VHH binders against Probable E3 ubiquitin-protein ligase HECTD4 (HECTD4). Designs and how they scored, part 11

Target 1, 370 residues: Probable E3 ubiquitin-protein ligase HECTD4 (HECTD4), of Homo sapiens (Human) (q9y4d8r3627to3996)
Amino acid sequence: SGGDPTYAFNIRFTGEEVHGTSGSFRHFLWQVCKELQSSSLSLLLLCPSSAVNKNKGKYILTPSPITYGEEQLLHFLGQLLGIAIRADVPLPLDLLPSFWKTLVGEPLDPEQDLQEADILTYNYVKKFESINDETELEALCAEIASQHLATESPDSPNKPCCRFTYLTMTGEEVELCSRGRHILVAWENKDIYAAAIRSLRLRELQNVECVTAVRAGLGSIIPLQLLTMLSPLEMELRTCGLPYINLEFLKAHTMYQVGLMETDQHIEFFWGALEMFTQEELCKFIKFACNQERIPFTCPCKDGGPDTAHVPPYPMKIAPPDGTAGSPDSRYIRVETCMFMIKLPQYSSLEIMLEKLRCAIHYREDPLSG
Short names: E, the ipSAE of ESMFold2; O, the ipSAE of OpenDDE; V2, 0.75 times the mean of E and O plus 0.25 times the DockQ between their complexes.

## First folded at step 2 (VHH; framework vhh_5c3l_4)

Design c12F (from c12 with L103F; at its last look DockQ between E and O 0.00; V2 from the best seeds 0.00; counts 0 for: pae E 14.5 > 2, placed apart)
Fold by ESMFold2, look of step 2:
Structure c12F (fold): chain B 370 residues (1-370), chain A 120 residues (1-120)
Amino acid sequence: as target 1 above (370 residues)
Amino acid sequence: QVQLQESGGGLVQPGGSLRLSCAASGFTFSNYWMSWVRQAPGKGLEVVSDISGSGGSTTYADSVKGRFTISRDNAKNTLYLQMNSLKPEDTAVYYCTRGGTYFSRTFDYRGPGTQVTVSS
């Protein structure tokens, strides 16, 4: 469509060299990714396991027929992934592993990928697979019927039963086979029923039509033969960065203000404390220190030459605190988030450093820092 | 021998402007990111702004964002700080510092600094 803002953005984006030389470019990408993950576009869907706090915040491509406009947005998503690779600027997208598998053409696993995407359906299917006789099947169908509208057997009008239907990930009831609404689940076909539900979910995760649109967009930016050379994890890493904080990389890309050395006692305490942090705590630290959801773990930094500086937000900078008043141990850690700068008091012990860092990462609104 | 020499400081009224300069020698200037750092009386050091070797990337402390502009002229080996809308809290000694390459993680605090005083 000629009136599509994505089309206008696409022409500009593909016609310009992208090197990630300013914070404005990274902020723009953050805004675009926020919009793509917005429920108002219906382009991405939170995976069903999110409802029970499994893979919370992970998205999949919405498994539905697509319009031309939706196809163009998926094409744009593919272009954005390609640009992220070329510019070495990670996108703050949090996509389920099955997406990356389908992108590179790796087959989905009927057990592991179903469990990761939709653990409730996985458990439902396992119940039917584990039943030993017709009495257990009848009990299971009664339990299911008591949780939903009752269904009745043709041979026993008041006895609950299941039919060959199931809900899609978008909440639509569909037949699992031709005439499924008229086929009752019985002992002789219970395994076929379970397999049909698995097949439904795997087709929804495979999402061939949507993935094809994404691959087309990606192919306009990078050679598609690259996809046959990369694992799903490598694609995620090259487009979205590490899904967690790599402390060794962060340390290697940290600079110290004049008068400070990496071997200073309180600097060693600082890194020692971060080594004790969980990944959740490290993510909170990054949010506190530079207000970013994800940070890159690659950069084009080389000695010499123009634009050999670190990719934003790097480098992290360690500086002494403002002023000299009071004991170091009584001061708080302050940050300049625009500069990724930590104003670190010379704390006297690892225990105090750990306490102060944990205190700092729990603040969302700090009146004494930017 | 790395040498950094700041200039352009002085007395100004609140709301006034100054432009600081830093002449660099003894290294390949364009290969290094550069910074302005300030120290108010009785206070610690504050990094005010950074600029990449090419001049393509800049950052600013929140306290000066929108008022100060860092720039560099790689042909003249000179770093600049344009300071507008100056406030009394901007009173400090301003130092020009060299950032490192990837293998050097220490700012080089080589110059004597230049005094900026904002007072009625």
Scores: ipSAE 0.000, ipTM 0.339, lowest interface PAE 14.5, mean pLDDT 77
Fold by OpenDDE, look of step 2:
Structure c12F (fold): chain B 370 residues (1-370), chain A 120 residues (1-120)
Amino acid sequence: as target 1 above (370 residues)
Amino acid sequence: QVQLQESGGGLVQPGGSLRLSCAASGFTFSNYWMSWVRQAPGKGLEVVSDISGSGGSTTYADSVKGRFTISRDNAKNTLYLQMNSLKPEDTAVYYCTRGGTYFSRTFDYRGPGTQVTVSS
């Protein structure tokens, strides 16, 4: 049957009418990913750069000691990644490249990965690396003091100074070295100070303990040797799919049923409406239509014609609506998510089509339909 | 692609000197701390010396302090280690690494290494 993936685990839905299992499975994965990225579990946190509109919405693993429960969840995350790869179900995860690098065993770039994850710290470090004399250092320390990151020198109470401490990504002040709280940043050791901060962040980004748990989970689903064959980006794409919806690709591979043609007026309205959608709206549409937000990267149809094998639930299918009663404009768009099938009424205008689509993607999220 | 290649190793008598070089490519050399680390037979990796991107800060292991000097030429993308007064205990494979700090000894890339043998 079209759209039934091989599951690594069984999900039992009780108390609700479920039409098909594949759509529900995809929805389940979606929900789990959302929960994992929620503040309630604290497994993931927004990268610091996100606060200043760099890599907005990107997450990293929380760099803190983990409980046994958290470890199990991370293990589960790894399993999800494995399932995603095996089932070709893209996960709606937005994780920084540093995560994927660490996952596949690629070393972090102390410049690029730091800058991507924590631009503020990156800039902070660069300031210390770029000063040319003690006067500049003093000025920098004064500036930092004004931001409550510097203290008074014991030797000169009126001279602001930094100490060999820094904040973790979780907001904890830590010593950068033994007795760092008592070591002042001076001209002679400023570069060491900067390097220590850099190292702190890199260790946090590497997050060996958490990644180990994730890898263990992943390894329970797929051979870990596979990781050695994948770049970080490839790993991301295979697990999370494409970060954008290629509408032209979608259109080119759409199947029309029951005599529908691409040239039909309401079909033209349909595509016209989607062309007006933002990427966010398109993602919501895909979610509405097939219970996933992203397009799989490994879709064989990328290079093939309409007769090529598709990764379920692809290709998208457009079908006439159920029943013929009433004005088409009064009807709602229905979907069979397991089939990625849109039952599309013959709406009379682009405006109506647009309205109905927007209504569908925002207000009619029924993950158990179809 | 990041590449590091060490050279200058060899056999030397106790009290002798060697100068190691590391040619770096594939990255902005001056933006990174560089380190020399060594591994003696049957022992783990030991950090020998670090140098900041600008060369303004250097660190040394206690075992080599006063004998070894780390330096760099950013124009040539080359890291150096002048090794004087060599001792048999200095025998090891010496690696050039990208990264490293005085307080947190981490690196992301390492060269293939060069053998240094100090023997009478």
Scores: ipSAE 0.000, ipTM 0.238, lowest interface PAE 14.5, mean pLDDT 85
ESMFold2 (binder alone), look of step 2: mean pLDDT 86; pTM 0.874

Design c12V (from c12 with T106V; at its last look DockQ between E and O 0.01; V2 from the best seeds 0.00; counts 0 for: pae E 20.2 > 2, placed apart)
Fold by OpenDDE, look of step 2:
Parts: structure tokens; C-alpha cells; sequence
Structure c12V (fold): chain B 370 residues (1-370), chain A 120 residues (1-120)
């Protein structure tokens, strides 16, 4: 049908009743992204800053040597990004800006990207950069020693000192230079030490090996030259869509079917309920309704274009429920995910609407119903 | 936008001197380590010298130690490399880079470079 996106690969669903292919495909992409961000594959890890509530929920590529299998998965990730761009299906990926910079070939900012990714290391480095004399250095080393990062000086067993080692993002202690384990941080080399740590972390964030694999996959789907035309943010938006649900935008582009009007009471309840939703709940709603968590960035609707210009499954459609039997309040919300269609009963109150919507988004995730 | 522009390169006889300059813009210059790196024909990039944001710390490659001096004027957003006692082996394209260290040889931005040729 004219509403089905073209896919770079075919997915065969066996043993399940699938209504429509587009919804199932979107769900598949969602699942893959979920798995990629899971701890099971170890391809992605939460950025260190997440531990202190900075950039919470943002991932980076694991900065470690990769196996052949991992390389293939990263290649696949690249393909997914390409598919997302071509099909205008936003991926629910939460990757740190440094990833997108590296992907498009933009250099990292040694201050901003470090701070975003690893605020603790950033602060650590800044401490060493800001000390003014040996006394301050000693104090700092003492502080670090209390945190198990310093050792005793061979020249002064009672004087805590740091060595030219640091922890990788994966928790491995590495030498910052040749024989770094044997080099003490002193007043004369403290700035070198700080710089070495910064460089380590930036190298980890660049993750050239992994990004190369991703780019290779991406390049198998789309010309890589396109990347040179995109900013990191644009790349993120085109692949992952908007990071938030603009409810006003959604409402403005919603189609009402079978005589429904925006002014209908239960429709007002519907929008009223969504206005009460958190962004998380709204994302879940979109997932429920069309098997996407995010709104595509390239929606022509932004410019007030005709409905025919919408990228499937947009626009959202609201229709009456199937059948007329029984009290509306006893009915469930049903969706056709392939068309982004909500079959909405005429619930009698906002409260009931809210309850039914929340129930739908939390308990009735049927990816095959679309 | 971060911009780095090298100048001061040229042809010099062995034993001669050159002073390279790098004009920086688009970022807080004093907050960043700066480096000079060079690439000789057929060779990879070599870190020549580093300087901390404040200018308080400097590093040099062994090959240039005692001959080259890195400095910076943060008020002018300019990085310098005084090159004395130049040798034919110093012939290379010299680049100014933001960030990086002598130890890790990592940088994020690099200028277009300036050619230094040492020849009799």
C-alpha cells in the first residue's frame, strides 16, 4: 500500500499474526535499539557523567577493543542509522553529542565534550590545572589518596602521590605514558599529567575503531558524503528524531475520521489527558499508537504542508471504535499502528479518558496490532 | 568557529632560525593546551612541542629540545614556535593544534599548516 515505507532489508515474522508490515518494522527497530542500549551487548555504556545525574540516560560507545562480532553489530548499528534516515523512522537512541560529532567527522571539544561525558574526570583534571604551588599539589594528592587513587612516594613514604596512570571508562587502569606506573606526579609534570588524562578520555570518546565500523555500516545504506553536509545535531535529529513530544504539533496535525471533530467532548478529554502526561508518558503513547517513541524530524508538516506530504505513519488519526455495543466507558482504546490511528471510545469524562490512556500505554503494548 | 592559522614558515639555510606564529580564534585560547606538530614528507605526524593554557608548562620532542621554544600570548590569541639551529631534518609542514599532549599526541583542531624547508 502507498503508506508502506521502503526498507533496506526484509524482516520475516513467523508464527505471529502480523497486521501490517510497517508497524512491525518500526517495532523491530525499536527493539533493536533497546537491545543495543542494554547491558547485554556491552556496545554502549552510560556516560560516566550519568552516575552523577549529568546527561542521565545518555550513552557512548564502549571504548574498548572490539571483537569481530562486536564489529558486525556496530556495522549493523550504522545500517540502522542509515535506514532510519532513508525511511524517516526515528530511532530511540540516546547517544551523547560526542558520538554524533565523531560520526560526522567533527572534532571533539576537549572541554565541553569531556565535561559532558565525564564530569568527574573533568573536575579532576581541572583541579590539577588550577593548583598554584607545591603545597596545594600535596594537599590535592592527599585528597586523592583518600579516594584510593594515590600511592606513597618512594622518596617520602608518608607523602601521598599520584602516578601517571588513570582509569579507562571501562575501569581499567592504564599508563598515561611509557612506564607511567613508575612516574610520580610532581609540581614539574602535573600539567602534563592532567593533559594526559584529558587526552585519554577524549580518545575514548572519539572511539575511532568503533565509529569506523558504524560509519561503514552507514555507508552501505547511504552515501557517506551526506555526512559532511550534516552537523552533529542534524545527524542526531535525522536519525533519532526529536527528543521530546511536541503535543501542540501533534494536535495541530491530527486528522479526525468518520465525522469526529476536535470539538467533540471526548476528543477534548483526549487532548486534555495528553496534556497531563509527562514526556515519558507521551513517548509511551506514541509508541502505543504507532510503534515509535519519537517524532521524525523531517516531517513536512512543520511547514504546514498538505496532509499528503506527511511521512508515514503521520499524521495521527483519531477514529471511532469498532462496533457500538456496550457502554463506551467499558471499551478499550485500540490502535492501528501501521496508520497511526487511534480508535477512541467516547469516554464520558476526562478521568476515565486518562485512566484508559494510561492503561493503554502501560499494559497493552501489542506491536502486532497495527 | 574554531580557527587556527599558521604563519612564518619558509626556506632557511641550515643553522638558521624561523619563528612560527599561529593565530587562534573562535574559542577561549587560554583554556586550551596548544601544540605544534609537524609532518615531514613520507612520514607521520610528529609532536614537536606543547604548551599549557597558562603557558606554565611546556614539552618538547627530544629532536628539538634545546633548539625550539614554544610560547604563547593569550592576550593576542597567538601561539609561537621559535626555531633555532634548524636542520634539514626539520623540514616539514608545521601545524598548530588545539589540545593534545606530548604524551598522547591527541588534538582536535589543526590549522592548514605552514611549510618549513631547511636546505643549503
Amino acid sequence: as target 1 above (370 residues)
Amino acid sequence: QVQLQESGGGLVQPGGSLRLSCAASGFTFSNYWMSWVRQAPGKGLEVVSDISGSGGSTTYADSVKGRFTISRDNAKNTLYLQMNSLKPEDTAVYYCTRGGTYLSRVFDYRGPGTQVTVSS
Scores: ipSAE 0.020, ipTM 0.277, lowest interface PAE 8.0, mean pLDDT 85
Fold by ESMFold2, look of step 2:
Structure c12V (fold): chain B 370 residues (1-370), chain A 120 residues (1-120)
Amino acid sequence: as target 1 above (370 residues)
Amino acid sequence: QVQLQESGGGLVQPGGSLRLSCAASGFTFSNYWMSWVRQAPGKGLEVVSDISGSGGSTTYADSVKGRFTISRDNAKNTLYLQMNSLKPEDTAVYYCTRGGTYLSRVFDYRGPGTQVTVSS
């Protein structure tokens, strides 16, 4: 039965070989997605709003001209998105909503998408748009100059100088128009200046060349007509699943082996302990239990109703531990990751359950594997 | 009343094969996933394999993957486990179980079990 041959073939087409059991395949995809989001490749960039804890941990496609090799990697990213849809295997990618908008062809919103991606630039632009007279403009330009002053311009000693330049998201200074380095921001052109900065950021987010490469890769796996049927949110959910662990959904999709009841004391301790976990700890728990950090968006029924079928990794199964030797409180939690099965000792208290769960997720040990 | 009845166990040499059967009655068999679980002497229950109601999805414990095959015949309300390349470690009582609904969140029912013994 092994993995889908198409997965192995598509991965090898990009020059990588993948051994395709479901558990091993999901771990390999996790590793690939982490590499794609790593700074070592420079393919993805943390959105600038992350610097002020807005959309922390969200990425965009790096807005710069791309090499052929980077184009190939973006094509591969598109293929991964298509494979995720066909195989119903969620990818742990944390991409900003603007990426999903551009992927499906939805226009960017010049207010919302700029705020989400780069709130500092949004606020900067808003300051220029809100100026009431030239005195306020001069004060604003002086404030800006004092933050970055290394040398003063010889054109207006002691007078603030803002020119038609701005920093790209990658930190390079660019001209906002032809010969912008020689054009001062003045009362008469302040709105043109603000609009030019907005246009720069929106072009960087639209990132037509990179998105075209991703769409080409996606189109090699699924019909691109599908993109006209999906919202940006639906596309994200079908490829990446929930961006975090929904404990209520997990609990609803958990089964208990023969002899166990949901109302058993140690089962209540188990859920009580998970309710005290942060999202980071819940992600580590899922990794410990089934080798991934995310749960699929839905649990479609293959056999005629929601009560007769589950999709991998579901259902989570809680089972008694192997063997009967020793005190339950001295035993460790063991798992069988290919079946999403937790072999849970009958721990005598919530405190002990918390301790044992945190031990298991901290070391990421599969007790059956050593 | 839900009933599950296992059969096909016995004594077999290491490397041999057995085919277990489970006759089901008292419920709409094709609407429920089914499992084989086993209990070795002095040990707790181990889930061996699961199969969806249609038979389209199967899972296996790592200890039996590649050696055991779960299947079902919905026309005959029967669950099967083909066990090949048997090892002494496979010695256990094997139970056929019906999963609960995802809303019940428990495994509801099992049969009395059938003994499988692998020894030389």
Scores: ipSAE 0.000, ipTM 0.237, lowest interface PAE 20.2, mean pLDDT 76
ESMFold2 (binder alone), look of step 2: mean pLDDT 86; pTM 0.872

## First folded at step 3 (VHH)

Design a07 (from c12 with L103M; framework vhh_5c3l_4; at its last look DockQ between E and O 0.00; V2 from the best seeds 0.00; counts 0 for: pae O 12.7 > 2, placed apart)
Fold by OpenDDE, look of step 4:
Structure a07 (fold): chain B 370 residues (1-370), chain A 120 residues (1-120)
Amino acid sequence: as target 1 above (370 residues)
Amino acid sequence: QVQLQESGGGLVQPGGSLRLSCAASGFTFSNYWMSWVRQAPGKGLEVVSDISGSGGSTTYADSVKGRFTISRDNAKNTLYLQMNSLKPEDTAVYYCTRGGTYMSRTFDYRGPGTQVTVSS
């Protein structure tokens, strides 16, 4: 079994060239990222919008006070981002744009970033901002009261009213101002109320303390001046890559080994099969083949550079299988993840190719099986 | 469903003591500020006392400071109000209240209330 060697990685961060040449290393990064996103660590949480299928699967940093241990983990996350940049190994992280903005020091958009992160709160705030008179406010309060037992105004015990409190993203009730629990929302202060809620969410999304820790870690790996040169999107792309697999791009950057040609029948079956794959299946294929789920964003070909300028393990390589025993159709697909090399039998049909590929990505997902 | 139910009210003489309880259900009790409010006949609602989710912060109306003590047991989802040195002016219906939900925190849930009567 041609599995990738297990290396004890002593990650030295300063002054060393980081290369993503080891499949095991890439897998390690992948695993770490998965663990960081785990609910057990509580460092990241799904954005509130995800609860209503908006930006499903996107994470934010938990907006709560952090312990020393958590700070260290966040620092480590920063280091991972730095390593990703230096090694061109895209990390399987799904973080909202607000994180990247804050990371690079770009101010959040009080409308867009709020809407993306917490659409419910966004809509709630908009309702209060959109009312035109006291009657509409009363109607809004009545509507809310129909769903919940509303508070009564001391001056109008039969009239539902709001108070200057709201829930944090972690579910804690907080006052929006001093003694907010005792301050009723009225026509005169409704805009202040709305603004206070928006401010609460924006502070939570900025998460200055956590981002500071992340930046510190990142700064230990790369010059922080680089952040000032990158847009949030660029930062995301450089660290996490594209969230989808561009098959055409992959095909265009594939090398064929030991006399194989793109026009070979089984090679055509190979690409035909991949064309039938879903994005999820393609991601699994990439994981199977090179131990990462995403393709690096950096492509020297875009700048007119030679293919040899690609950062390892790119480009993908297709080679014949080892040995000649048995019929091609009885053989399994093998990979050398460290080199992003697929050892592909000469399967006799597209159907068989498809079956074998699906088998490989669904049942043979051990990155160390080489 | 959010539910609040007060108990412990009754008739007491001036200078007497009562302990009110509020049983809460249907929500994460520890995440919410809880309050005791009261309404005397012909008067509006008055906040008597409140307590943070953790119990670390409490506030009292000036009229009850030194006499009333708010507390909570998050394990039992119960809010308490110890009332000492009761006065006739403390006569009211006492309500347990909670902050609202995620989208409607600004509106509190309120129990049905318990009557407290202080009279000689």
Scores: ipSAE 0.000, ipTM 0.235, lowest interface PAE 12.7, mean pLDDT 85
Fold by ESMFold2, look of step 4:
Structure a07 (fold): chain B 370 residues (1-370), chain A 120 residues (1-120)
Amino acid sequence: as target 1 above (370 residues)
Amino acid sequence: QVQLQESGGGLVQPGGSLRLSCAASGFTFSNYWMSWVRQAPGKGLEVVSDISGSGGSTTYADSVKGRFTISRDNAKNTLYLQMNSLKPEDTAVYYCTRGGTYMSRTFDYRGPGTQVTVSS
């Protein structure tokens, strides 16, 4: 009986009484992925660049020694990735590109991947690499020392002393070389120091032990030869999709309720406004319109073909607002998220459409549901 | 020529049930999304439920979820709406509508409608 994760999921799936079976299974996977990205499990770590609003919300595998239990959880993550590929159901995981590179065996870029994961460490390393003489080094070390209380001992664990030590991504101080706690950074070794920090971060991102556990789980579901044939981007796409909103695809899979035409002026304003949205704004629009964090954009029915090729939540529907009272320009955009339906007033200009759409994408935090 | 004909409306008490039907002709029924929309007195059209051409995908307005069930019989070219636990707020003329095709993405045809009245 059912030690196989695929079989366990199938038994639950076939035994449930639900509307739209794929919807219930998608919700279950959403909840599992949310728990995997929870700080309570310590399995995934928000990338350090998040502290300065770079790649905010992106995770990496926590670079720490793993227990047997953590190894089993990483194995399970790998199985989920394989299930996503076989079932064609994207997982809502927000993992940094370096994870996907390591998963398929592509080498990390020592500049780009470090900068994306930990911009503060990247900038710190660059300061040492850019020094022209000993005077600049002394000035830099003085600036670093000024970040701490003046009376603090230079040997204090709470004060960086420009020694061959650095903090790991999990906050542990480690030696960069044998007896690094006793080796001062000097002009003669500053480049070795910078290279050692860079190497530490790259090893943490490579995270060979954790990635090996994930690959083992993946291999129990799909042929591992697939990993050698896919780019990091293709692997992410097939397992998680991308949070990229393809506006051409969305427009091609939009239908207009009775009384509306795609050539109506306010419909043209609607699409014109969305063309001006950033991807962040488009993602918020999707959350407002169908209450999902991620939406497919790779569907066989790219032009709105037969319904056997459509995937939920498509098609999007545009409908007139409820009621006829008042000026259109005074109304707000409302949605029926279960139907992916936008109740769109006949706004009189592109500028008003932009204003109302921007207000609408913040309505999910409003006490009134949209 | 596309034709849609609704039937099955009537007067019912709160908590009662009705089943609406829509007979379709003049097009390949199974190729089209179909929808039920309603218009309450003094109000605009409200979309109640959608169903895909195969019947494999259904959606419902929040106000009717769990009470109404849309279905279709492609062999009989007929769309259905099973309406249970009816409320006075469900009083409306109910219309059957057809979704558009690739070149026309409008829900572009509706029948004459059938009146549903829920009152004690």
Scores: ipSAE 0.011, ipTM 0.545, lowest interface PAE 8.9, mean pLDDT 78
Fold by ESMFold2-Fast, scan of step 3:
Structure a07 (fold): chain B 370 residues (1-370), chain A 120 residues (1-120)
Amino acid sequence: as target 1 above (370 residues)
Amino acid sequence: QVQLQESGGGLVQPGGSLRLSCAASGFTFSNYWMSWVRQAPGKGLEVVSDISGSGGSTTYADSVKGRFTISRDNAKNTLYLQMNSLKPEDTAVYYCTRGGTYMSRTFDYRGPGTQVTVSS
């Protein structure tokens, strides 16, 4: 396939500048990010909430003490984030907002960030905070001890009690305060106990040591002064793209080849079909169209201005199919992933469009499968 | 370096027994809750049992209560899982993990796993 420089596009917004990015380079970055998220490296862990289907598939930096080798991998992660910014190529990393907040120097929200990362610990803490009766506290401590969620019972296996100890995210038993193993949870100190657990988990989520290594790597590629200009969401946008596929946003930034109109019947069928997609199907569609699971973005101006308030995405292009073969309804959808370009046949109905799009997202490697 | 190495898996008939062992090194074993986690073919990871650092507290998944017993020997840095009355649905790769408790479900290290097959 050729002729990319000869295409002319109808656009409502500012056009795209020349870029050196290829589909092969995007695929390489995708593979590297998948390897960094592998269980064998233990660099990134699925957050505890993911195990109970809250923020499923979202990762955190491992809160365990880092080795020299792990520090080098974190430094490399920082370099990848810098490369993503410079190359305008988003990385397929699904990190919690707490990572992005810490990276740019914002404090964590003790309610929201704990709930998003570790709903089980959040619920545990809230139980102690909500108790308004000494009898209810005694019952809660007995329940918790019987479920082995607290430290060992002292001197008697038949008399449960809670102590000022808790588990790190990775299972280490730690004292919440000096001599915590010798302090019982009682009515007078239950709120201090709850606050100490919350503090422990938030420190693990911040993971200042690991984030410092990431920042060092990032600083080797881009000026760290850039971080002072970005919100956590803007930092995520510049490195990974939006964490969800927003169809209105995608549609607003889509370019049409000269001669094609957004109001053309088959283009209306195209958008109608995508409106019927689930978020999972939309991610597969974007992967089919540009070899990444998030909408790609252009690098905004680092000096701060109107451009930094509105981060424009790299535009999707819709073009007609190559050649003159047969009926439109018998054709297949072709893509040029490096251009984020869809070569879309003039399908005769919404039903056919939906069928062909769903077929395409399952057969990414073979656009000839019609 | 943290290392976990399982042993004791194999093929057994329904109703049979197996004892799994996990040798741990590179960390203060007695400070960590440890777990046995399994993955059946085509299924996700399931936390089977966990044990406190001292061995004084244990938890079991409902699917294995009364049949499996978790234990540890802190002097030998070894974790055990005694599996009795094995059923075909217990067929899985069994992993020793640091962490993976009832409360957290998160673990940072696991062994390479040992295959347990319950078949006639």
Scores: ipSAE 0.525, ipTM 0.824, lowest interface PAE 1.9, mean pLDDT 80
ESMFold2 (binder alone), look of step 4: mean pLDDT 86; pTM 0.881

